# Designs tried in a protein design chat: VH-VL binders against Probable pyridoxal 5'-phosphate synthase subunit pdx2 (pdx2). Part 30

Target 1, 248 residues: Probable pyridoxal 5'-phosphate synthase subunit pdx2 (pdx2), of Dictyostelium discoideum (Social amoeba) (q54j48)
Amino acid sequence: MEELIEENNIKIGVLALQGGFKEHVEMVKSIKHCFSECENKYKYSIIVQEVKSVSDIKKLNPHGIILPGGESTSMAIIASSNNDGENIFTFLKEYIKQGNFIWGTCAGSIMLSNNVDGQKVGGQSLIGGLDVLISRNYFGRQIDSFETKINLNLKFSKNNNNSILLENFEAIFIRAPAILDVIDKENVEIIGEYIVTKKDGTKEKVITAVKQNNIIASVFHPELTNDNRFHQYFVQLVLNNHLIKIKI
Below, E stands for the ipSAE of ESMFold2; O stands for the ipSAE of OpenDDE; V2 stands for 0.75 times the mean of E and O plus 0.25 times the DockQ between their complexes.

## First folded at step 18 (VH-VL; framework fv_refanezumab)

Design n3 (from m3 with heavy chain T65E; at its last look DockQ between E and O 0.71; V2 from the best seeds 0.00; counts 0 for: pae O 2.5 > 2)
Fold by OpenDDE, look of step 18:
Structure n3 (fold): chain C 248 residues (1-248), chain A 121 residues (1-121), chain B 112 residues (1-112)
Amino acid sequence: as target 1 above (248 residues)
Amino acid sequence: QVQLVQSGSELKKPGASVKVSCKASGYTFTSYYMNWVRQAPGQGLEWMGWIRTDTGNPYYADDFEGRFVFSLDTSVSTAYLQISSLKAEDTAVYYCARRDTWDYSGYLDYWGQGTLVTVSS
Amino acid sequence: DIVMTQSPDSLAVSLGERATINCKSSQSVLYSSNNKNYLAWYQQKPGQPPKLLIYWASTLESGVPDRFSGSGSGTDFTLTISSLQAEDVAVYYCQQYYSWYTFGQGTKLEIK
């Protein structure tokens, strides 16, 4: 049996102020070491921990961070940043700039977006980094919460040859935002789309998930399902990046 | 038939305000973004921004922050452009134009006839 | 910002002859995710608003005569009028909607 070495550990932090952070932790714990049917020459351990402060993040020194959904989460983060010596938003901005991976779910996706519908251009992103236009509570205009099947094209690189198509993925939307447009199409890849039938019978295609280099965003809640493939996707991205960095 | 009908020409003094209207008909008003495009005399087209007709949320291009305000009256399927603190350089024809939002497109498929705003002392 | 540059600035073509207008973007407007070029062409006649002719670089808008066509991909695009008609006298604009909105400076097309 191959022994685990420290270099083979992937560390994931889940921001645990409020919201469904427990579900994310459980999902990550359930992940196999290799996404899909791939074979890895090395045995890796996935370490997932809740983080509640900049201090926690520094202590863990994660390769990736998950930002859970829920408006309450956003508010909790804001509140926390006021109480801590170091601003968590500022820290996360730098964390992203350093090339570390981050995944925002629902409200987390809003926080990562550079442009929020109804706000001034470039004005009020809490964290930022994602070059999309996102609409807050988009689905609230039609339906508050719903479940549906969506297709996901998981992009592991900018090369279309390295992607996995997940058909009929169960997606849970809770007063969900929607990505209306991709601003930087050079770097932002669409992972998921959904055709919305509006009350007036017209249809609109919206984006449900995107990847921009080390930033992932989804407007739905995969953590509320029994399907951990999106979590596997995130962990695999982190793993791939880690392997490149250590030149293994 | 889709139509966008704009208000008539305006002559204003510097520092004044103007409000241009764009009335839509022939389609569901709240299903398409309304864009505003400026064209100075003898010049090209310049995109100013858009307003979501379903939510009323505006988005302004960088050069049009501050003095420009997009608004709606959905009861009469009308979009408005208000310009405050008018300057001579604001002299232009202003167009409203409908956006086809499918596939995240930005092309503008229907246009108003334009409204000339002249700012002169 | 993506800069759109048209060429030529003005063009005179004889009736029945082919007219060609070029548009170049400062960066590619081809989106890899859907393999579409986010490029449109507009026609503006004197005293009239712009009219959409072509979108997605090569798709003809409904009601537009088939003598109009768009081609190109990435950074180089062309609007072609196969047989110029008198009613085609106008200023033509290309537009990218890849990253927000920018227009070319326009090309004035006249009859020779």
Scores: ipSAE 0.326, ipTM 0.763, lowest interface PAE 2.5, mean pLDDT 89
Fold by ESMFold2, look of step 18:
Structure n3 (fold): chain C 248 residues (1-248), chain A 121 residues (1-121), chain B 112 residues (1-112)
Amino acid sequence: as target 1 above (248 residues)
Amino acid sequence: QVQLVQSGSELKKPGASVKVSCKASGYTFTSYYMNWVRQAPGQGLEWMGWIRTDTGNPYYADDFEGRFVFSLDTSVSTAYLQISSLKAEDTAVYYCARRDTWDYSGYLDYWGQGTLVTVSS
Amino acid sequence: DIVMTQSPDSLAVSLGERATINCKSSQSVLYSSNNKNYLAWYQQKPGQPPKLLIYWASTLESGVPDRFSGSGSGTDFTLTISSLQAEDVAVYYCQQYYSWYTFGQGTKLEIK
């Protein structure tokens, strides 16, 4: 009985190196139901824990990991300070390749990106896997922080074309990056966009959230709002993947 | 009236360097990426990469990382291509070309007249 | 990387006749997120830089004569000149901007 209950627990790790990891934990804890109810009779509980090391991640064995924002150079240094011989980011690279879900927010989205505009040789450590071009501190060059309402097209599957439109989602941008382009358009779906009006009146459309299979990235901070629907989205993706693995 | 005016033809010996300029007018220089495109004699077009004119951050296509350096002087709305350790195979016309950013566009809407660089001993 | 292959390499057409140039990509350049084909066509007249003719596969750039049209989707694209004029003698290039940028090898259009 107890083994069955643990088997049905979906487990979310929140990487607790720096930044808003506590806020992410609380948002996941606040989830009472996801977008789609499970049609199976299996009991599912959402378990969320902070993870600070490769050992923590292995002990939890999470179905999905949230990579919060923070100062990316500091996070890379902290990630490499583990004495067990394996960098957390190196472990996460393999975690992603195995099909496990990861969601990076703000600086977390930068660390997941394959192409970081202005990246120098010998720069900060990256996880990679997300084939976009991201611009570090894109919004912070002109405006330090702001919040605005945006629409989010939540994508669950390409084949079903199932999507849920979240209208007027409160998006908080704090020295945020922006995705300038999608490099692998076959596999990367756009969830959110934003139109920037430059000082000369020229308009630029940038991407604020994407999904590439098991990799989700957003440049805004949903964990700093009262709206847990983006966290519900991530948990739903993890649930859907778990259901496929147990063939239900 | 968007215009891109490039510097004149260059004749160089192998091992030398060259710096091609591209002066923009008729628009806000820092609002649009500047691209560089190479065309060897009798050959097609090769995209070399771009430079973000608002940050100075370059991106080099795989074959052009190393000896090719993009740079800017935003005070005079000018982009530069520098080629070091010139080889005979670098003989080509080099174009600058502007890219718009709307809808993640990647087409090149305005082109400079081209700069012929000839490398001969 | 995405390879763009044009056919024919060279084409001779009589004045006033229709010219057709084909471009094939090694991968689809249709983006499902916005349902757009990331393909452009350029004209390069002798001694001149390339000039943008068509973007998004079928949208004419401003100032381009309506005898030019683009069609196709996914991997197969066509540039058509409905009635060839003397000033249309050029090399024509397709370009994908779906994943970085790649040009076709060019199609030389001459008067027969």
Scores: ipSAE 0.674, ipTM 0.846, lowest interface PAE 1.3, mean pLDDT 87
ESMFold2 (binder alone), look of step 18: mean pLDDT 93; pTM 0.944

Design n4 (from m3 with heavy chain D54Y Y110V; at its last look DockQ between E and O 0.62; V2 from the best seeds 0.62)
Fold by OpenDDE, look of step 18:
Structure n4 (fold): chain C 248 residues (1-248), chain A 121 residues (1-121), chain B 112 residues (1-112)
Amino acid sequence: as target 1 above (248 residues)
Amino acid sequence: QVQLVQSGSELKKPGASVKVSCKASGYTFTSYYMNWVRQAPGQGLEWMGWIRTYTGNPYYADDFTGRFVFSLDTSVSTAYLQISSLKAEDTAVYYCARRDTWDYSGYLDVWGQGTLVTVSS
Amino acid sequence: DIVMTQSPDSLAVSLGERATINCKSSQSVLYSSNNKNYLAWYQQKPGQPPKLLIYWASTLESGVPDRFSGSGSGTDFTLTISSLQAEDVAVYYCQQYYSWYTFGQGTKLEIK
């Protein structure tokens, strides 16, 4: 029976210029392959590596990439793009268009967004691809950083029939952005929401996580918790897509 | 009573600038987006964009970039629309209208009375 | 951009009779995640700003007479005035807020 099991690898790259890339790597390493009930004739292992350049990404040839958070990360990426022979932003744009999975956390989510609050229409997104309106440092005016419990509806397909609800997920916000609106409601699925109570007592609902096909974004930092379920979610998406591609 | 009161009619020459004000009262100003809508004479309604009153961040519709600037004075609960390098085609009534921040709604429940801007040589 | 098309452009209805205005969107404005139609109706009388009548396709705005109603889903929507009153003479606009904001061209409603 053992000889009938084919071993395959899922490769995840974590962009490691700045930010919490180490924490993301550790989270991915802690994953036990199946987030949900997934039994098949194949045995999969997860390979996770830090990538710092287009060359690194090409060498790894990952099935998915994580873009860590932190404003410094964005700056580091910009700086690196000027020093490398190949522009990492251009590469990642193509990477996404090819259907590879990408997950942006905090600042990473901003880089993936097509529309940034405060910018003019047609403003240049660093990477783009995500049809949302995101606000930088949304919480900065009231709360710089905070922790709270949120519910996440993890979407594995466009059909609502394949989702997992995570209740009371520990979410860490650090000068966090917020997704204000979904522009392409046909393709963008809301994964998480948060009700903000302002100082004046009024409330505003914001989006904390979304999925658009192969693009995932979260404005909070799951890598700073002991809960790897969001990482499991990402890896599961990557795995599912990989299985489809190899027609297993 | 919740209301938006806009500044009076303006007559300008081409190339000039105009600044329209929209003063809010009867509600928490910073809890709503302020939208701007243009209506040319005898024409329909055109959404120009909005400004988040909580952050001061504007967003402009595609046709309203460059010469159009949204701004705020939160101390007096007032939103402003500035149009520079005015053209004859800018002749229109400009409305401010609020939208709630809840549930990603886009309907506009309170409107200013409108400000007519006439651009003529 | 989602294009909103109203029909008819102009409508004359007798007092007390039903008035029906249609609005079509170039693509669906129904959001599957919450099963809401991102569609509003406005009334604009001469020399006045638009007034919100209906939102979420069928929810009546507070203070609006119940003779006004909205129906439809997806791409086809209807504003109905069950019994036309003299004060209902106006231009009516539909608006989608599914993807940014666009208005219909308007329907002028007059008394026959």
Scores: ipSAE 0.691, ipTM 0.865, lowest interface PAE 1.0, mean pLDDT 91
Fold by ESMFold2, look of step 18:
Structure n4 (fold): chain C 248 residues (1-248), chain A 121 residues (1-121), chain B 112 residues (1-112)
Amino acid sequence: as target 1 above (248 residues)
Amino acid sequence: QVQLVQSGSELKKPGASVKVSCKASGYTFTSYYMNWVRQAPGQGLEWMGWIRTYTGNPYYADDFTGRFVFSLDTSVSTAYLQISSLKAEDTAVYYCARRDTWDYSGYLDVWGQGTLVTVSS
Amino acid sequence: DIVMTQSPDSLAVSLGERATINCKSSQSVLYSSNNKNYLAWYQQKPGQPPKLLIYWASTLESGVPDRFSGSGSGTDFTLTISSLQAEDVAVYYCQQYYSWYTFGQGTKLEIK
């Protein structure tokens, strides 16, 4: 029965090791509205901060973290070399297990994946947790970058309840990966897809965005567009999770 | 006509190695995954893993992460299975099978005729 | 791992009669994101490789006779041969491709 009437600070960390972290910060700052009925029942403020170390993350104590796109090998090296007594990726594994929200874009989606096509022994360090098979350079083999419009089925609850369809969302792909398969279909929901026509004229359907409970992944760069609705989606998920926790 | 033609039967001693070939024809080899499936005498089918022919990247099922190696020669549209340090329990028919990829599918639409590998002292 | 269990292990059916083979998965193989059942059926005749019959639980592979059909959803699946022919003597396997791959143990179909 009782609704929350106090202002809720939603704290978002943006991992600022390499890549497009500034663009993500600006997109989060641009959020004026959310998707749910949180206008007059749940007042909230969005606090967004770059985080570069485990110490930064602990100080912010964020409800959700964004892992930007960029060069995934460089990010893994920086994560291990910039520790302040802890490896950032090791910390993020525990952060995810605790039920905190994380969203990886492009290279960030690779770092979250449990199965990376062509992963080598002694290769790139990964965070893991997302049970998909991802291909690092699926689109970049033929085209370095491209832009197209895709449909996104934004899911807030399991079984498509409270889903929002974003038609013709501008998706920017830069040396982008693609999700080839979902391994844990019970827990991983498909948000976005794309049909690729191969050189022989055959077609392949690949996944461009997924949600596994508290883990969000997208292979495109919404932070490089003028459309902040995917960032709104992530913040809404973080807010919903926070509201559940404080009502206990 | 889509076909997968495998190399002939092999008789090997324990500790030896074997390399089974699977030659594809009638389709674009690099557009489909190639799977390997084992069937021990009088027993059912056991999936061993696949190789993504576009990249040459293999995936091995848990029980096959050691002595089993998948490889390709795309210039002749051929996939290979190499088994090292052969054991008697490796005696089986080994099938290659093509994976249909549409809509994240994993069913095996075209099969090779099978290669019997017999390991005995 | 998803375990696939077939029943019966063996059955004998008279020519022209209906044959029914069941397959049960230890977990649902229905993917809510695309509403598809990740289940296939294969026929393996004596001395031959397996041959795909059915995919997506109920979709008939091209060139497979109409007497074959698949049904079921989630965890319980059925392969039906509406009018058994002599050439249908085989071992039939179900396979899930929901999370990696596993096959059922097989069902031997014989003529009475």
Scores: ipSAE 0.556, ipTM 0.807, lowest interface PAE 1.9, mean pLDDT 87
ESMFold2 (binder alone), look of step 18: mean pLDDT 92; pTM 0.943

Design n5 (from m3 with heavy chain W102S Y104S, light chain Y31S; at its last look DockQ between E and O 0.01; V2 from the best seeds 0.00; counts 0 for: pae E 17.8 > 2, placed apart)
Fold by OpenDDE, look of step 18:
Structure n5 (fold): chain C 248 residues (1-248), chain A 121 residues (1-121), chain B 112 residues (1-112)
Amino acid sequence: as target 1 above (248 residues)
Amino acid sequence: QVQLVQSGSELKKPGASVKVSCKASGYTFTSYYMNWVRQAPGQGLEWMGWIRTDTGNPYYADDFTGRFVFSLDTSVSTAYLQISSLKAEDTAVYYCARRDTSDSSGYLDYWGQGTLVTVSS
Amino acid sequence: DIVMTQSPDSLAVSLGERATINCKSSQSVLSSSNNKNYLAWYQQKPGQPPKLLIYWASTLESGVPDRFSGSGSGTDFTLTISSLQAEDVAVYYCQQYYSWYTFGQGTKLEIK
């Protein structure tokens, strides 16, 4: 029975260097493996664990990783990478290339982006992989932090046109970045948008969440709400991919 | 046949305003972003920004914020570039050019004939 | 911003000879997801708007003579005219459209 349970485990790592990593862990713990009314003939358990180093990640060997946090998260990761024997950025790059799932929130989304507007450190992304143009602290230019309701179109499969629309999802923005443009329009799916009213009264629609294959990014903080549906979405994607790999 | 037809040459004094039009035909107007590109006399091409034809959202390149305004009249498939508080350095040919929004393409496949704006006292 | 640098600034080539123009980007314009280079080449003749020649670094635009070709990947790109014709006298521009738009400074091609 234990062996059966191990075979059917979905493992999620939450990078726990800085930010709301505890909240993410709690959110993942609160969810079931099935999103919405999905019929799953197989029962899977979800294991979620905090990871602080490449060694931790290797030990856990997760199917998906959440990159939480704000601006301080990036700095914490950089600092950690300098102290560890193995660079976490390099590891995560490879992790993504292997087809494992990754979800970046706020600062995490910036790290995953191939192009960052404004503050370019060395001209290269920290992790990269996501073909979007993201602006650091976009909302901070207009408003510091705010809460609003947004609509999310959760994409599960590009080929099957399977999506779930979440209306009036509570979104918390904390000096949040914004995705300004999608570079690869063929492979990057827009999950969320928001119309921003600028200080001058003009309106601009920005992208708030995207999915590119195994990479997910959101500029808002679902972990700070009581709504675990975005976490369910992420876990479901991981689960679906796992099922495909094991040919179930 | 895809065509972008721009308004005629303009001669303005410093401090004045100008509005250049770009009328599109031969394709679905709302399926392509409209870009604006500036070319000063004897100089290279400078991307000014674009306007999304589906949403009306403009984006301005860093050097073209403030005095430059992109707008649309979708009913006549026309994009507009307005420049206020004109300066001598604004003397240039301004081009509109389309970009497909339906795919990963970003190249500019069709261009207007250009509009010369001359700013002279 | 991605900076595009062309070389040379100008060149003269004899009729029927090969013309080569280089373009370098300050960072890679190769997409990791679709493996496409977001690089285009334009031709601009005097008094005319730019004309698209090549996109995705190597795809020839419809109606463009096959003597034109594009090559390269990542940060280094080349436009080649296999046999220069009189009508090819123009200024050529490379452009990245990976992150917004930036043009090279242009290369003036003349007949020697």
Scores: ipSAE 0.018, ipTM 0.563, lowest interface PAE 7.1, mean pLDDT 87
Fold by ESMFold2, look of step 18:
Structure n5 (fold): chain C 248 residues (1-248), chain A 121 residues (1-121), chain B 112 residues (1-112)
Amino acid sequence: as target 1 above (248 residues)
Amino acid sequence: QVQLVQSGSELKKPGASVKVSCKASGYTFTSYYMNWVRQAPGQGLEWMGWIRTDTGNPYYADDFTGRFVFSLDTSVSTAYLQISSLKAEDTAVYYCARRDTSDSSGYLDYWGQGTLVTVSS
Amino acid sequence: DIVMTQSPDSLAVSLGERATINCKSSQSVLSSSNNKNYLAWYQQKPGQPPKLLIYWASTLESGVPDRFSGSGSGTDFTLTISSLQAEDVAVYYCQQYYSWYTFGQGTKLEIK
């Protein structure tokens, strides 16, 4: 009968197999405020921890996991060779199916994609779940690395009118992939796009960030900027999901 | 002619603070991250972290969170390392080193001459 | 962290002879996306700061004598000095920059 003040520890794991996991940890630690206004009824704290094994993930029991950028083949090898009989990617497939949130950046976005352009038969191990076509190292073919300003339409629910526009967001692309197409057009929401001028002078629109339910992917490196708003977005999504689960 | 010129040696007592400077010349300061590397007497090299010279956003290696602060003055192309609450174990040579980010590489192509910080009673 | 282990810890080599220093990483530092090994070698002469010799495992930094060469891939790397000279007395460090930065413990090179 009474209103309860609930204290919530929002636990974020950062997969620390190799690559830029430390930058992601620091960005999450820098989050001081909710993206949306929090009701006085709910309190939460953010706990972030590197996770290096299935055992680490189970011990933390995180509400969301970040897959950092890095070298995707090396990550796949480490994921299969350094577990006590359990492949980290196999575990993460189930983690996603249970409705837990996951966000892949750069190489992490490749690992989450169901379809990789030009992938050989029997190619690199992937986690999957995201119904897009991604091109590995798309920007590296044209431009090895670059920084630019993009607009991001942050969406919090599929059928909700609410979104937050981030104008002139600094996007850092380092041998980055690009999302060439959305395969499940009903469930994949486009968060960011960028117009590439190719060497022959023609222009091509590519997708730089998407959301499919509990799966977030971005091809740029927000963790290398001074702007933690994309990390705030991910944590807010995790919080919203947690609050729904508690009420049910 | 890329140069990194560091401030001179420091002799400090435990509990004091020190600020080491690293002045860059011969290149666009804000185009390259600046790293700090420690070398205790007779020991090897230990990476402390970096600072983005375009944003001032620092990153610290695990052992260097807390008492170590990186900062910049871009108007004079200078990076700083401040160490507070000095301990005897902080006795070391501290190097600044430039990270080449022009092709997204991470090797340290130019180094300062080093600054010896000695902490003794 | 990726652990970098050098061997030997020290060696003495006669002038004009070949010196070989090995570096082994606990994990591969080869990127399959760009086929580069994220491995550098540094020389630290007595009383001096470290100096970059080699990056991408085998690419010689400008101004470095061609008697220095780097080889290897994945987890096993070698620095070779084809004809040792007196000015090569130094401590040599390997470093991975694949996942943050880790230095080897150093190899002290002396004249026999």
Scores: ipSAE 0.000, ipTM 0.404, lowest interface PAE 17.8, mean pLDDT 82
ESMFold2 (binder alone), look of step 18: mean pLDDT 93; pTM 0.945

